# Designs tried in a protein design chat: VHH binders against q9p7j3. Part 96

Target 1, 174 residues: q9p7j3
Amino acid sequence: MILPLFPETQVHVFVYENVSNCAAIHEQLISQNPIYDYAFLDAATILYKKQVYSAIIRALEDRRDEQMKTKTIHSEVILSLSPKTEISSAFRQFSMTKKSKNIVVVKIDSKLTEEEEFERLDKLVEGNRVEFSDEELQKLIDFKVLKKNYKLDPSTLENPLASILSSIALRGYS
Short names: E, the ipSAE of ESMFold2; O, the ipSAE of OpenDDE; V2, 0.75 times the mean of E and O plus 0.25 times the DockQ between their complexes.

## First folded at step 7 (VHH)

Design q61 (framework vhh_6qgx_2)
Fold by ESMFold2-Fast, scan of step 7:
Structure q61 (fold): chain B 174 residues (1-174), chain A 124 residues (1-124)
Amino acid sequence: as target 1 above (174 residues)
Amino acid sequence: QVQLVESGGGLVQAGGSLRLSCAASGRTFSSYAMAWFRRAPGKEREFVAAISWRGGSTFYTDSVKGRFTISRDHAKNTVSLQMNSLRPEDTAVYYCAAEPGLSLFDTASEYDYWGQGTRVTVSA
């Protein structure tokens, strides 16, 4: 995918459900294995495609402006999902854990096509691929986790899109 | 809630300039991406330009690149479209649109909030 604001940046987003090897993937992420250079998100935290794209755009803007707070663009995407500037909190809230069951995987600056990235990821992730769509994400979200991560009140929980996107856009200013 | 009100439309001669303004109300404007679309009589709505919340990123349709400039003033809660070197084919009703967050797309369906439009007529 190409983002209008960053037309030279290749972006791929993949969604897997019923992943059985999250503990193994988590171990590779801790060891910083370069084969796993992706943003691995817990799908329980993602409700909309725009939520992921907003975090990607925020991370790319911070990289462009030399204001990244983390070591890699993929870790910056994870941080950018959080309404707070605290790095450790963001990773605890949004990153895949060994107990995750459904994941969203983001690849930025890929030199591979979407099909080639999928073939590569299919060797790393033991789960079922589903379409990156609001409908599929809605099936995987945990609303209790979403409410906690974005401090949503009951009135915004039924249509939280604007609140979530505002939290991502205004991180460090709210 | 976000409410958008456009102003600045009118009649100008080819080669002239016009500045459109869009005033947004509500605190939620502070995190919204903004865009201008236009619709000529009998035609579909066309994307013109978009600007990110912070104003650091802009995106234009090819036909207006180098002639139009989109800008944002956070203190005044406004988005402006400076239109230079106007051509008869720029004649249209211009609409201000807003989308929550940082996602900027050139498709009308991505925008949740719309103004009522302001008419621009460019005579030969």
Scores: ipSAE 0.199, ipTM 0.582, lowest interface PAE 5.0, mean pLDDT 86

Design q62 (framework vhh_6qgx_2)
Fold by ESMFold2-Fast, scan of step 7:
Structure q62 (fold): chain B 174 residues (1-174), chain A 124 residues (1-124)
Amino acid sequence: as target 1 above (174 residues)
Amino acid sequence: QVQLVESGGGLVQAGGSLRLSCAASGRTFSSYAMAWFRRAPGKEREFVAAISWRGGSTFYTDSVKGRFTISRDHAKNTVSLQMNSLRPEDTAVYYCAAEPGYGLFDTASEYDYWGQGTRVTVSA
């Protein structure tokens, strides 16, 4: 079990760099094509593995407690990355766009193995798959985007981990 | 920055109960998930229990599930481990640990802050 609290929930995270068909993928997401039922994130917004896992855990907790604010678990993951509860703002901040070059893809409740999801996603994404690791994510991050999304000052930007994770964990909780 | 201090360890007989406490200091305690780990003589450090910042989620290793209860008091900045129906196999040094965010990891390397440990001995 990847997530000790949710041992029956299959979670897969994939990272693609140099994606050439983001505009085509974005059109499929707008049309709500069920084949594209994943959380497609702009890698420019993701600095750490723990950032993604924290958002996933929060989304799964909200689903368990019947407190989801969005239609799907994948949209709930996107919302959970945001320091605010505004759904449309979270999607603008973290979702892949037509102009994205590198993406992070999250699949929850897959009926497929990780290998089978790799094969499926490789048919949808025209890019190079890389390891889901802090090293690879740190090559793809845009610090200007990160600073804006989490309201970071220059000193926090040098070591933003605790600030980012606090924003995810404490969103809407006093 | 946070500092963790454990207390409550001691000697108890099998079937007995013991309550461990971990006091956290620092302005950002509310941003951390908390866990208990233990290390038995001659063995590696193993995960015992974890609690999320909001206290709404807990996770236990199978060997303590149903016997141990982890809890959190935000007003006191403490996390506690209530240990019931203790067994000789529970003999270990118990450590509290903290990591920022939701985490709920059962891997020691994921935790940034550690206490010094408190010794628990369960006699047969």
Scores: ipSAE 0.223, ipTM 0.595, lowest interface PAE 4.2, mean pLDDT 85

Design q63 (framework vhh_6qgx_2)
Fold by ESMFold2-Fast, scan of step 7:
Structure q63 (fold): chain B 174 residues (1-174), chain A 124 residues (1-124)
Amino acid sequence: as target 1 above (174 residues)
Amino acid sequence: QVQLVESGGGLVQAGGSLRLSCAASGRTFSSYAMAWFRRAPGKEREFVAAISWRGGSTFYTDSVKGRFTISRDHAKNTVSLQMNSLRPEDTAVYYCAAEPGYTLFDTASEYDYWGQGTRVTVSA
């Protein structure tokens, strides 16, 4: 996809359910294997397409303005999902772990088409691809995790979109 | 959760100017992306311009670049569209639209909050 605010930046988002090799992927991420240069998110933390796009746009704005707090655009996407500016907390809240079952994968600045990235990721991820849609994401979310990460109260749980997007936009601004 | 009300439409001659205003109510207005769309009689909604939450990023459809300017006033909870060098082809009902957060698209389906519209007629 192309974002109108960043028309020269290619963005691909992939969703995998029932992933059986998260421990192996996690090991590759720790070793900083460049083949795994993606943002690997735990799908338990993602409820909406707009949540992911908001984090991507925030990360791209920070890169444009030379204000990135992390080493790569992909790690900046993970940081940008968090309402806090502490990097370690953001990664604990949103990154996939070796215990994850469902993941959301973001690729920015790909030289490959979406289908070519799918082919590449299908070799790295042992799981089932599903559509990147609100419907599919709502099957994978853990509302207890979402509530904790964004500090949602019961009144917002039925329609948390505005609260989540505002938290991402207001990161680091109280 | 916002309500949007447009104003400033009217009849103007080609080459003239109009300023449209969109007043928003709602506690989280300052974190919303805002856009203007228009619809000519018998046609679909067309994207015109958008502005990011902090006002640091704007983008326009090619046909209005250099003629229209979108801006926002956080204190008044308003977004404005300054329309200069108007052409008969700009005749349409103009709609204000809003979305929480950063996502700015030129696609109407991405916006959940809409105003009722204000009519602009540009005579030859």
Scores: ipSAE 0.164, ipTM 0.549, lowest interface PAE 5.2, mean pLDDT 84

Design q64 (framework vhh_6qgx_2; at its last look DockQ between E and O 0.67; V2 from the best seeds 0.00; counts 0 for: pae E 2.6 > 2)
Fold by ESMFold2-Fast, scan of step 7:
Structure q64 (fold): chain B 174 residues (1-174), chain A 124 residues (1-124)
Amino acid sequence: as target 1 above (174 residues)
Amino acid sequence: QVQLVESGGGLVQAGGSLRLSCAASGRTFSSYAMAWFRRAPGKEREFVAAISWRGGSTFYTDSVKGRFTISRDHAKNTVSLQMNSLRPEDTAVYYCAAEPGYALFDTASEYDYWGQGTRVTVSA
């Protein structure tokens, strides 16, 4: 997929449910194995497709402007989901953990097609593929985690989308 | 309660220029991306241009690139569309639309708020 704001950048987003090997994947991420160069997110933290795309756009803006705070574009996507600039907190809040059950995987600057990336990821991830859609994400979200990560109060729960997207886009601004 | 109000439409000859403006009524959209769409007589709504809340990130439909410029004035809470080198095929009703955060898509269904439109007629 290509987002209009960055027409030269290929973006792929994949969703897996009932993943049984998160501990093994986590070990590969800690060892910085290049084969696992993706953003592995805990699906418990993602409610909307636009939430993920907003983090991608923020990360791409920061890369364009030479203002990335992390070493890779994929780690920058994880940071960009957070309303704060503290890297360790962002990773604790949004990254896949050894105990994760459902994950969202982002690939930026792929040299492969979406189908080829799926084939590659299916060898790394032991779980069931599902569509990247708001409907499927809503089945996997943990609203307690979402409320905590974005500091949502009852007044924003009626329309959390606007609050979440603004938090991502306006991070570091009022 | 809140609404977007377009202005600046009118009749102009081919090769001329018009500047459209969109202003928020009832609240500010400083954290919202803004977009312009148009609908020609007998046709579907077409994306024209979008600007993210940061103001520096924009994209345009190919047919208007180099001719139209979208801009934002945060102090006045307005978005403008400067239309140069107008062509008869630019004749349409132009709509302002808003979406929280970044302008992610060029699809009308992705935008939360809409104005009533302002008519632009370009004569041959």
Scores: ipSAE 0.621, ipTM 0.805, lowest interface PAE 1.1, mean pLDDT 88
Fold by ESMFold2, look of step 8:
Structure q64 (fold): chain B 174 residues (1-174), chain A 124 residues (1-124)
Amino acid sequence: as target 1 above (174 residues)
Amino acid sequence: QVQLVESGGGLVQAGGSLRLSCAASGRTFSSYAMAWFRRAPGKEREFVAAISWRGGSTFYTDSVKGRFTISRDHAKNTVSLQMNSLRPEDTAVYYCAAEPGYALFDTASEYDYWGQGTRVTVSA
């Protein structure tokens, strides 16, 4: 996928359900194994494709403007999902954990086709790939978690997308 | 919700210039990305230009790069499209569109709010 604002940057997003090896993946991420250079998100926190793409765009803007707060573009995506500026909170809220069951995986700056990137990722993740779509994401979301992460109240739950996207866009660093 | 009203369309000779304006009202304009699309008779709406909600990032379809400039004025809640070096193939109804947050895509189905359009005719 090419996002029009960054036409030279190839991005791939994958969704896996029923992942059995999140603990092993987590160990590789802690060890900073370069083969695992992806953003691994807990699917329980992701309801919309636009939520992920908005975080990607914000991370890419911050990289372009030399405003990144984390060490890698993939960790910056995790921070960018958060309405808050605190890095540790963003990781606890959105990142895959050892106990995660379903994940969303983001690759930025890919030099591979989607199929080629999938072949590499599929060797690392023990789970079932599903389509990156709002339909599939809705099956994996935890609405209680979503509401808490973005402070959605009953009046905003009718159409939460705009509130979520605004939270990602308006997050300050002061 | 947000309401969009385009203005500035009309008839112009090839090589000429025209400036379109889109006034936004209702919800806050400052949290929305804005775009221009156009539709020639018998064709699908096609993307022209977009500007991020902050106003600092823009992108354009290839056929208008260097000729069209999108800009926004937060104080007046407007977005504008300056169209220079107009060609007959630029003839279309031009639509203003809005989407919360960033300008993520160049496809019409991704935008939730639309104006009624303003007609631009470029004669040979």
Scores: ipSAE 0.407, ipTM 0.729, lowest interface PAE 2.6, mean pLDDT 88
Fold by OpenDDE, look of step 8:
Structure q64 (fold): chain B 174 residues (1-174), chain A 124 residues (1-124)
Amino acid sequence: as target 1 above (174 residues)
Amino acid sequence: QVQLVESGGGLVQAGGSLRLSCAASGRTFSSYAMAWFRRAPGKEREFVAAISWRGGSTFYTDSVKGRFTISRDHAKNTVSLQMNSLRPEDTAVYYCAAEPGYALFDTASEYDYWGQGTRVTVSA
């Protein structure tokens, strides 16, 4: 996928359910295995495609402007999902854990087609790929976690997308 | 709910300039990406330009590159379209659109809020 704002940067997003090896993946991430150069997100924290895209675009803008707060573009995507400025908080809130069952995987700067990237990633993730859509994400979301991460209340829950995206956009500016 | 109101349209000669403005209601203007679309007579609505919430990122349709500039003023809750070197083919009703967050697209279906439009006519 090509984003209009970043035509020279290819991005891919994949969703997996019933992943059995999140613990193993997590260990590889801790060891900074370059084969696992992706952003691994807990799907329980993601409700909309636009939530993910917004985080990606923000991360790319930060990189362009040489204002990244984290070491890698993928870690910056994770940070960009958070309404908090603390990197550790962002990772606790949104990153895949050893206990995760469903995940969203983001690849930035891919030189492969979506299918080729999927084949590569499929060797790393033991789970079922599902469509990257709001419909599928809604099946995987934990609303308790979502509400906690973005401090949603009854008034903002009427339009959670707007509230979430505002939180993402305004991080560090409020 | 966000309300958008366009202004600045009118009649101008080919080679002339025009500046469109869009005023957004509400206090959450800074959390929206903004765009301009246009619909020429007998044609479908098409993307013209978009700007990110920060204002640091923009993209344009090819036909207007180098001639049109999109900008935004957060203090005034406005987005503008400076149109230079106007051509008869630029004649259209121009619409302001808003999209929550950073997820900027060039497709109309991704924008949640629309203005009523302002008419721009470029004579030969």
Scores: ipSAE 0.551, ipTM 0.802, lowest interface PAE 1.3, mean pLDDT 93
ESMFold2 (binder alone), look of step 8: mean pLDDT 82; pTM 0.851

Design q65 (framework vhh_6qgx_2; at its last look DockQ between E and O 0.77; V2 from the best seeds 0.00; counts 0 for: pae E 5.0 > 2)
Fold by ESMFold2, look of step 8:
Structure q65 (fold): chain B 174 residues (1-174), chain A 124 residues (1-124)
Amino acid sequence: as target 1 above (174 residues)
Amino acid sequence: QVQLVESGGGLVQAGGSLRLSCAASGRTFSSYAMAWFRRAPGKEREFVAAISWRGGSTFYTDSVKGRFTISRDHAKNTVSLQMNSLRPEDTAVYYCAAEPGYVLFDTASEYDYWGQGTRVTVSA
């Protein structure tokens, strides 16, 4: 997928349910294995496509402006999901863990078509791919986790998307 | 939750300039991407320009590049469209739009918040 603001940057997003090998993937991420150079997110923390794309856009803007706080664009996406500036908190709250069951996987700067990237990723992830859509994400979300991560209260529950996106946009500016 | 009010429209001769302004009110203005769209009589709204929520990224439709400049002022909660070298085909009602976080700037259905519009007429 090509974003109009970043026409030279190809981005792919995949969603997997019922993933059986998150522990193995997690070990590879800790080992910094380059074939696992993706952002692996816990789907329990992701409710909207716009949530993921807003984090991607913020990460890309920060890279363009030489304002990245983490070592890779994929780790910057994880930070960008967070309302807080602390890197360790963002990873604890949004990254896939050994116990995750469903994941969202982001690839930025892909040199491959979506089909080619899927074929590579599908060799790494033992699970069932589902559509990256609000409908599928809503089946995988944990609303208790979402509410805690973004401090949603009754006034924000009417339109949680706007509150979530505001948190992503305002990190470091409030 | 965001209210948008455009101003600055009017009648202008071809080659002239106008500055449109959009005043925004609401809790989360600084976290919204802002855009201008326009509608010529009998046509659909078309994208003109957009600016990111922090103001660092702008995007323009091809027909206005180099002539129009979008900017925002966070202290005043406004976004502006400076329109130079105006042409009769720029005649339209111009609308301000807002949406938190966008991956596409040019799709009207992606924006939930709209102003009432301000008329711009460019005479030959």
Scores: ipSAE 0.212, ipTM 0.603, lowest interface PAE 5.0, mean pLDDT 86
Fold by ESMFold2-Fast, scan of step 7:
Structure q65 (fold): chain B 174 residues (1-174), chain A 124 residues (1-124)
Amino acid sequence: as target 1 above (174 residues)
Amino acid sequence: QVQLVESGGGLVQAGGSLRLSCAASGRTFSSYAMAWFRRAPGKEREFVAAISWRGGSTFYTDSVKGRFTISRDHAKNTVSLQMNSLRPEDTAVYYCAAEPGYVLFDTASEYDYWGQGTRVTVSA
């Protein structure tokens, strides 16, 4: 995928459902195994493709401007999904956990093609790969989790897209 | 809710200049990414230029780089497109488009908020 504001940056996003080895993946992430250098997100927190791309753009802008608050671009993507500036809170809200069943995986600055990353990830993730589309994401979202993470009230639940995207873009400004 | 209204279109000769403006109605759009698209007679909408909500990042299609400049004024809730060195192939209806947050795409189908368009005709 090419993003207009960062045309030189390689971006891949993958979605897996019915993942059976989230506990094993989580242990590799805690150990900081470089093979697992991806942003592993709980799909229960992601409703739209634009939500993920907005976090990616925010992270890339912060890297460009030397304003990253975390150690890697992938951890910065996770932070960037949060409407708050608190790193620990963002990771608790959006990161994959041992109990996750469906995940969204982001790779930035890949040295591999999308097809090569698919083959690599299919060896790490024991689940079914599905399209990165709003339709597939809407099957995996937990609206209770989404509402809590973005503090959505009844007035915003009817169309949460604008609230979610604005929360990501304006984090630290409002 | 946001409503976009374009202005500044008209008829100019090749080599001339026009400044298009896009104004938000009904609410502020300071947190919205803004883009300009155009549709030539008998063709599909094509991307022209985009500006991030912070105003720090701009992106242009290759055919207008160096000739067009996109800018925004948050206090006035306006986005402008300064078009210099106009060519007959720039003849089109120009639309502003907005999306909450960042400029994510240069594809028309990905934008949810659109103006009605302003017509630009460049004669040879």
Scores: ipSAE 0.404, ipTM 0.700, lowest interface PAE 2.6, mean pLDDT 86
Fold by OpenDDE, look of step 8:
Structure q65 (fold): chain B 174 residues (1-174), chain A 124 residues (1-124)
Amino acid sequence: as target 1 above (174 residues)
Amino acid sequence: QVQLVESGGGLVQAGGSLRLSCAASGRTFSSYAMAWFRRAPGKEREFVAAISWRGGSTFYTDSVKGRFTISRDHAKNTVSLQMNSLRPEDTAVYYCAAEPGYVLFDTASEYDYWGQGTRVTVSA
């Protein structure tokens, strides 16, 4: 897909459920295998498409403005999901772990079509692809984790999307 | 809840200029992306321009590029649309819209909050 603010940058987002090899993927990420040049997110922490898009846009703006806090655009996406400025905290909160079962995978600066990228990624992820939609994300979310990550309370839970997006946007500015 | 109030509309001759303003309520203005839409007589609402929460990113519909400029003032909780070289086809009711966070779209359904609109009429 193409974002209006970044027409020259192609972005793809994929969702996998019942992934059996998260531990293996995690090891490759630790080893910085270039074949695994994606942002691997724990789906238990993602409730909305706009949550992911907001993080992507922030990361792209940071890159454009030469203000990235992390080493790669994909790590910056992970950081951008967090209301905290600490990189380590962001990764603990949102990145895929060895124990993850469902994941969201983000690719920035893709040179491939969505179909081609999927074929490539499908060789790396052993799981079932599902639609990238709010409906599917809602099936995978852990509300306890979500509430913890964004410090949601009964008042903000009435409109969790607004609270989440505000937290993302205001990180480092509050 | 966010309330948006547009102002600055009016009658202007072709080639003239007009500046629209939108005032947003609340203390969280900086967390919203802002946009302008318009609806011409007999037509559907269409995207005009949008600006990111920081104000560093903007995009426009093709027909207004080079003529319109969207900007925002965080201190005043306002977003503005400077319209230059106006044309009769720019005649419409202009609406201010807001969306939490960094997400910017050119589709109206992606915006949660809307103003009542301000009428702009450009005569030939």
Scores: ipSAE 0.408, ipTM 0.739, lowest interface PAE 1.9, mean pLDDT 92
ESMFold2 (binder alone), look of step 8: mean pLDDT 82; pTM 0.850

Design q66 (framework vhh_6qgx_2)
Fold by ESMFold2-Fast, scan of step 7:
Structure q66 (fold): chain B 174 residues (1-174), chain A 124 residues (1-124)
Amino acid sequence: as target 1 above (174 residues)
Amino acid sequence: QVQLVESGGGLVQAGGSLRLSCAASGRTFSSYAMAWFRRAPGKEREFVAAISWRGGSTFYTDSVKGRFTISRDHAKNTVSLQMNSLRPEDTAVYYCAAEPGYSIFDTASEYDYWGQGTRVTVSA
């Protein structure tokens, strides 16, 4: 299993490209509409599947240990992508914005199957579904955004995986 | 870059114990999740146990729960597998594996760094 510490936790990750209604989705997120209870990430910030899974596992461990810093597990996933502990900074760095074009959507604790969540999300997101894979994510990444968010040097940008995962793991730990 | 070297394998009778060690070298060892996998004669590689970077989270395959204990020592850059109540079915080559980051995985393809393996033979 990919989440051996959380075998009973339902986790689904979806990727949409060429999304035309990000402004409308963003408005629903601000109004805290419960239908939109997902982590909506800007795909420009995500390079690897392991990056997303590391943030999910950290968020789940923080929930288990009663150390969540945000109100929901989905907001905790967004925070957990950041190398820093400041909530507002993490949301500016990784959350979908009105200007986003490609998004990664995470659902935790779903009572629905993956296909049922796809059906639900396809009604909310006006874009094209693509596979959650390193290959597809690499087509959507913005390396300037990635470099800024994780403070990567040009030499590290050629193979940033270890640096990114270490940044997620070491947030708040020394 | 991380290099892994296993030690501690050998021959032991059923019911006996062995302690395997994996020594890691490289600048980023302290930020790696570590795991043990094994491959028995005529079988595919299977997951045994994993430990998170801080050592605060562990996961075991059902067949070794309560018998094996994984631990790590950050000062020595080592991960260990204490194997108690060994069974003939535990006979295998044991491999140490490392994956950068916080999370634990039970799938071999998730691990980027591997040791050469150490052989464990448990006689009836």
Scores: ipSAE 0.073, ipTM 0.499, lowest interface PAE 6.4, mean pLDDT 84

Design q67 (framework vhh_6qgx_2)
Fold by ESMFold2-Fast, scan of step 7:
Structure q67 (fold): chain B 174 residues (1-174), chain A 124 residues (1-124)
Amino acid sequence: as target 1 above (174 residues)
Amino acid sequence: QVQLVESGGGLVQAGGSLRLSCAASGRTFSSYAMAWFRRAPGKEREFVAAISWRGGSTFYTDSVKGRFTISRDHAKNTVSLQMNSLRPEDTAVYYCAAEPGYSFFDTASEYDYWGQGTRVTVSA
């Protein structure tokens, strides 16, 4: 996908359900294996496509402005999902864990096509790919996790999009 | 919750300039992406320009790129559209629109809030 604000940047987002090898992937991420240079998110934390795109746009703006707080654009995407600027907290809240079952994977600056990235990821991820759509994401979300991560009150759970996007945009602003 | 009010429209000759302003009220405006759309009589709303909530990223439709500049002032809760080198085909009612956060599209249906519009007429 091409984002209007960053037309020169290639962005691919993939969703996998029923992933059986999250512990193995997590080990590769800890060892900083360059083959795994993606943002691996726990799908339990993602409700909308706009949530992921907002974090990507924020990360790309911070890279452009030389304001990144993390070492890679992919780790900056993870940070950008969090309403707070504390890096370890953001990773704890949004990153895939050894116990994750469904994941969202983001690739930025790929030199490969979407299909080629999918073929590559299919070798790394033992799970079923599903469409990156609000409908599919809503099947994988954990509303208790979402509420806790964004500090949503009960009334906003009916339509939390504005609150989530505002939290991403206002990270560290106050 | 968010109310948008446009100003700055008027009549100008081709080659002239106008500056449109959009003032927003509400505690959450600073977290909103902002856009300008326009509508000529008998046509659908078309995208003109957008700016991210931080003001760090901008996007323009091809026909205005290089002539129009979108900017925002968070302290004043305003977004502005500086229109230079105006052409008769720029004649339209101009609307500001807002949606929360960083995500925005050049599709009118994606925007949560709209102003009432300000009329711009460019004579040949």
Scores: ipSAE 0.013, ipTM 0.462, lowest interface PAE 7.9, mean pLDDT 84

Design q68 (framework vhh_6qgx_2)
Fold by ESMFold2-Fast, scan of step 7:
Structure q68 (fold): chain B 174 residues (1-174), chain A 124 residues (1-124)
Amino acid sequence: as target 1 above (174 residues)
Amino acid sequence: QVQLVESGGGLVQAGGSLRLSCAASGRTFSSYAMAWFRRAPGKEREFVAAISWRGGSTFYTDSVKGRFTISRDHAKNTVSLQMNSLRPEDTAVYYCAAEPGYSMFDTASEYDYWGQGTRVTVSA
């Protein structure tokens, strides 16, 4: 995927359902294994493609402006999903856990083509790849988790897109 | 909700300049990405320029790069399009569009809110 604001930056987003090896992946992330240099998100927290794109664009803007708060662009994407500036909270809210069943995986600055990243990730993730689409994401979301992460009330739950995107955009301006 | 009102259109000679403004009202304007689109007589709506919610990032269609500048004033809740070195082919109705968040697309269907448009005519 090419983002109009960052045409020089390669961005790939993958969605996997029914992942059986999340505990093993989590161990590799904790040990900072470089072959797992991706943003691994819990799909229970992602409702829209625009939610992921907004976090990616914010992370890329922060990198451009030398304002990253984390050590890697992938960890900056995870932070950027949160309406708060606290790093540990953002990771607890959005990162894949050992108990996750469905995941969204983001790769930025890939030296590989999208097809090559598919091949590589399919060896690391024991699950079924599905399309990165609002339709597929809606099958995997946990509305209880979404409500808690973005502080949504019943009136905003019917159409939460604007609230979610505003939360991402206004992080740090509370 | 966000309401958008364009102004600044008019008649100008080739080589001249115009400044379009888009005034936004609504609680969350500062969290919206903004874009300008145009529709020429007999043609479909096309992308012109976009600016991020903070105004730190801009994107332009190739035909206007170097001639047009999009800018944002958060204090006034306005987005402006400075159009220089205007050409007859720039004649169109210009529309202001908004979508919440950071995503700045060159596709009209991605934008949730639209103004009524302001007419720009560039004479030979």
Scores: ipSAE 0.036, ipTM 0.497, lowest interface PAE 7.2, mean pLDDT 84

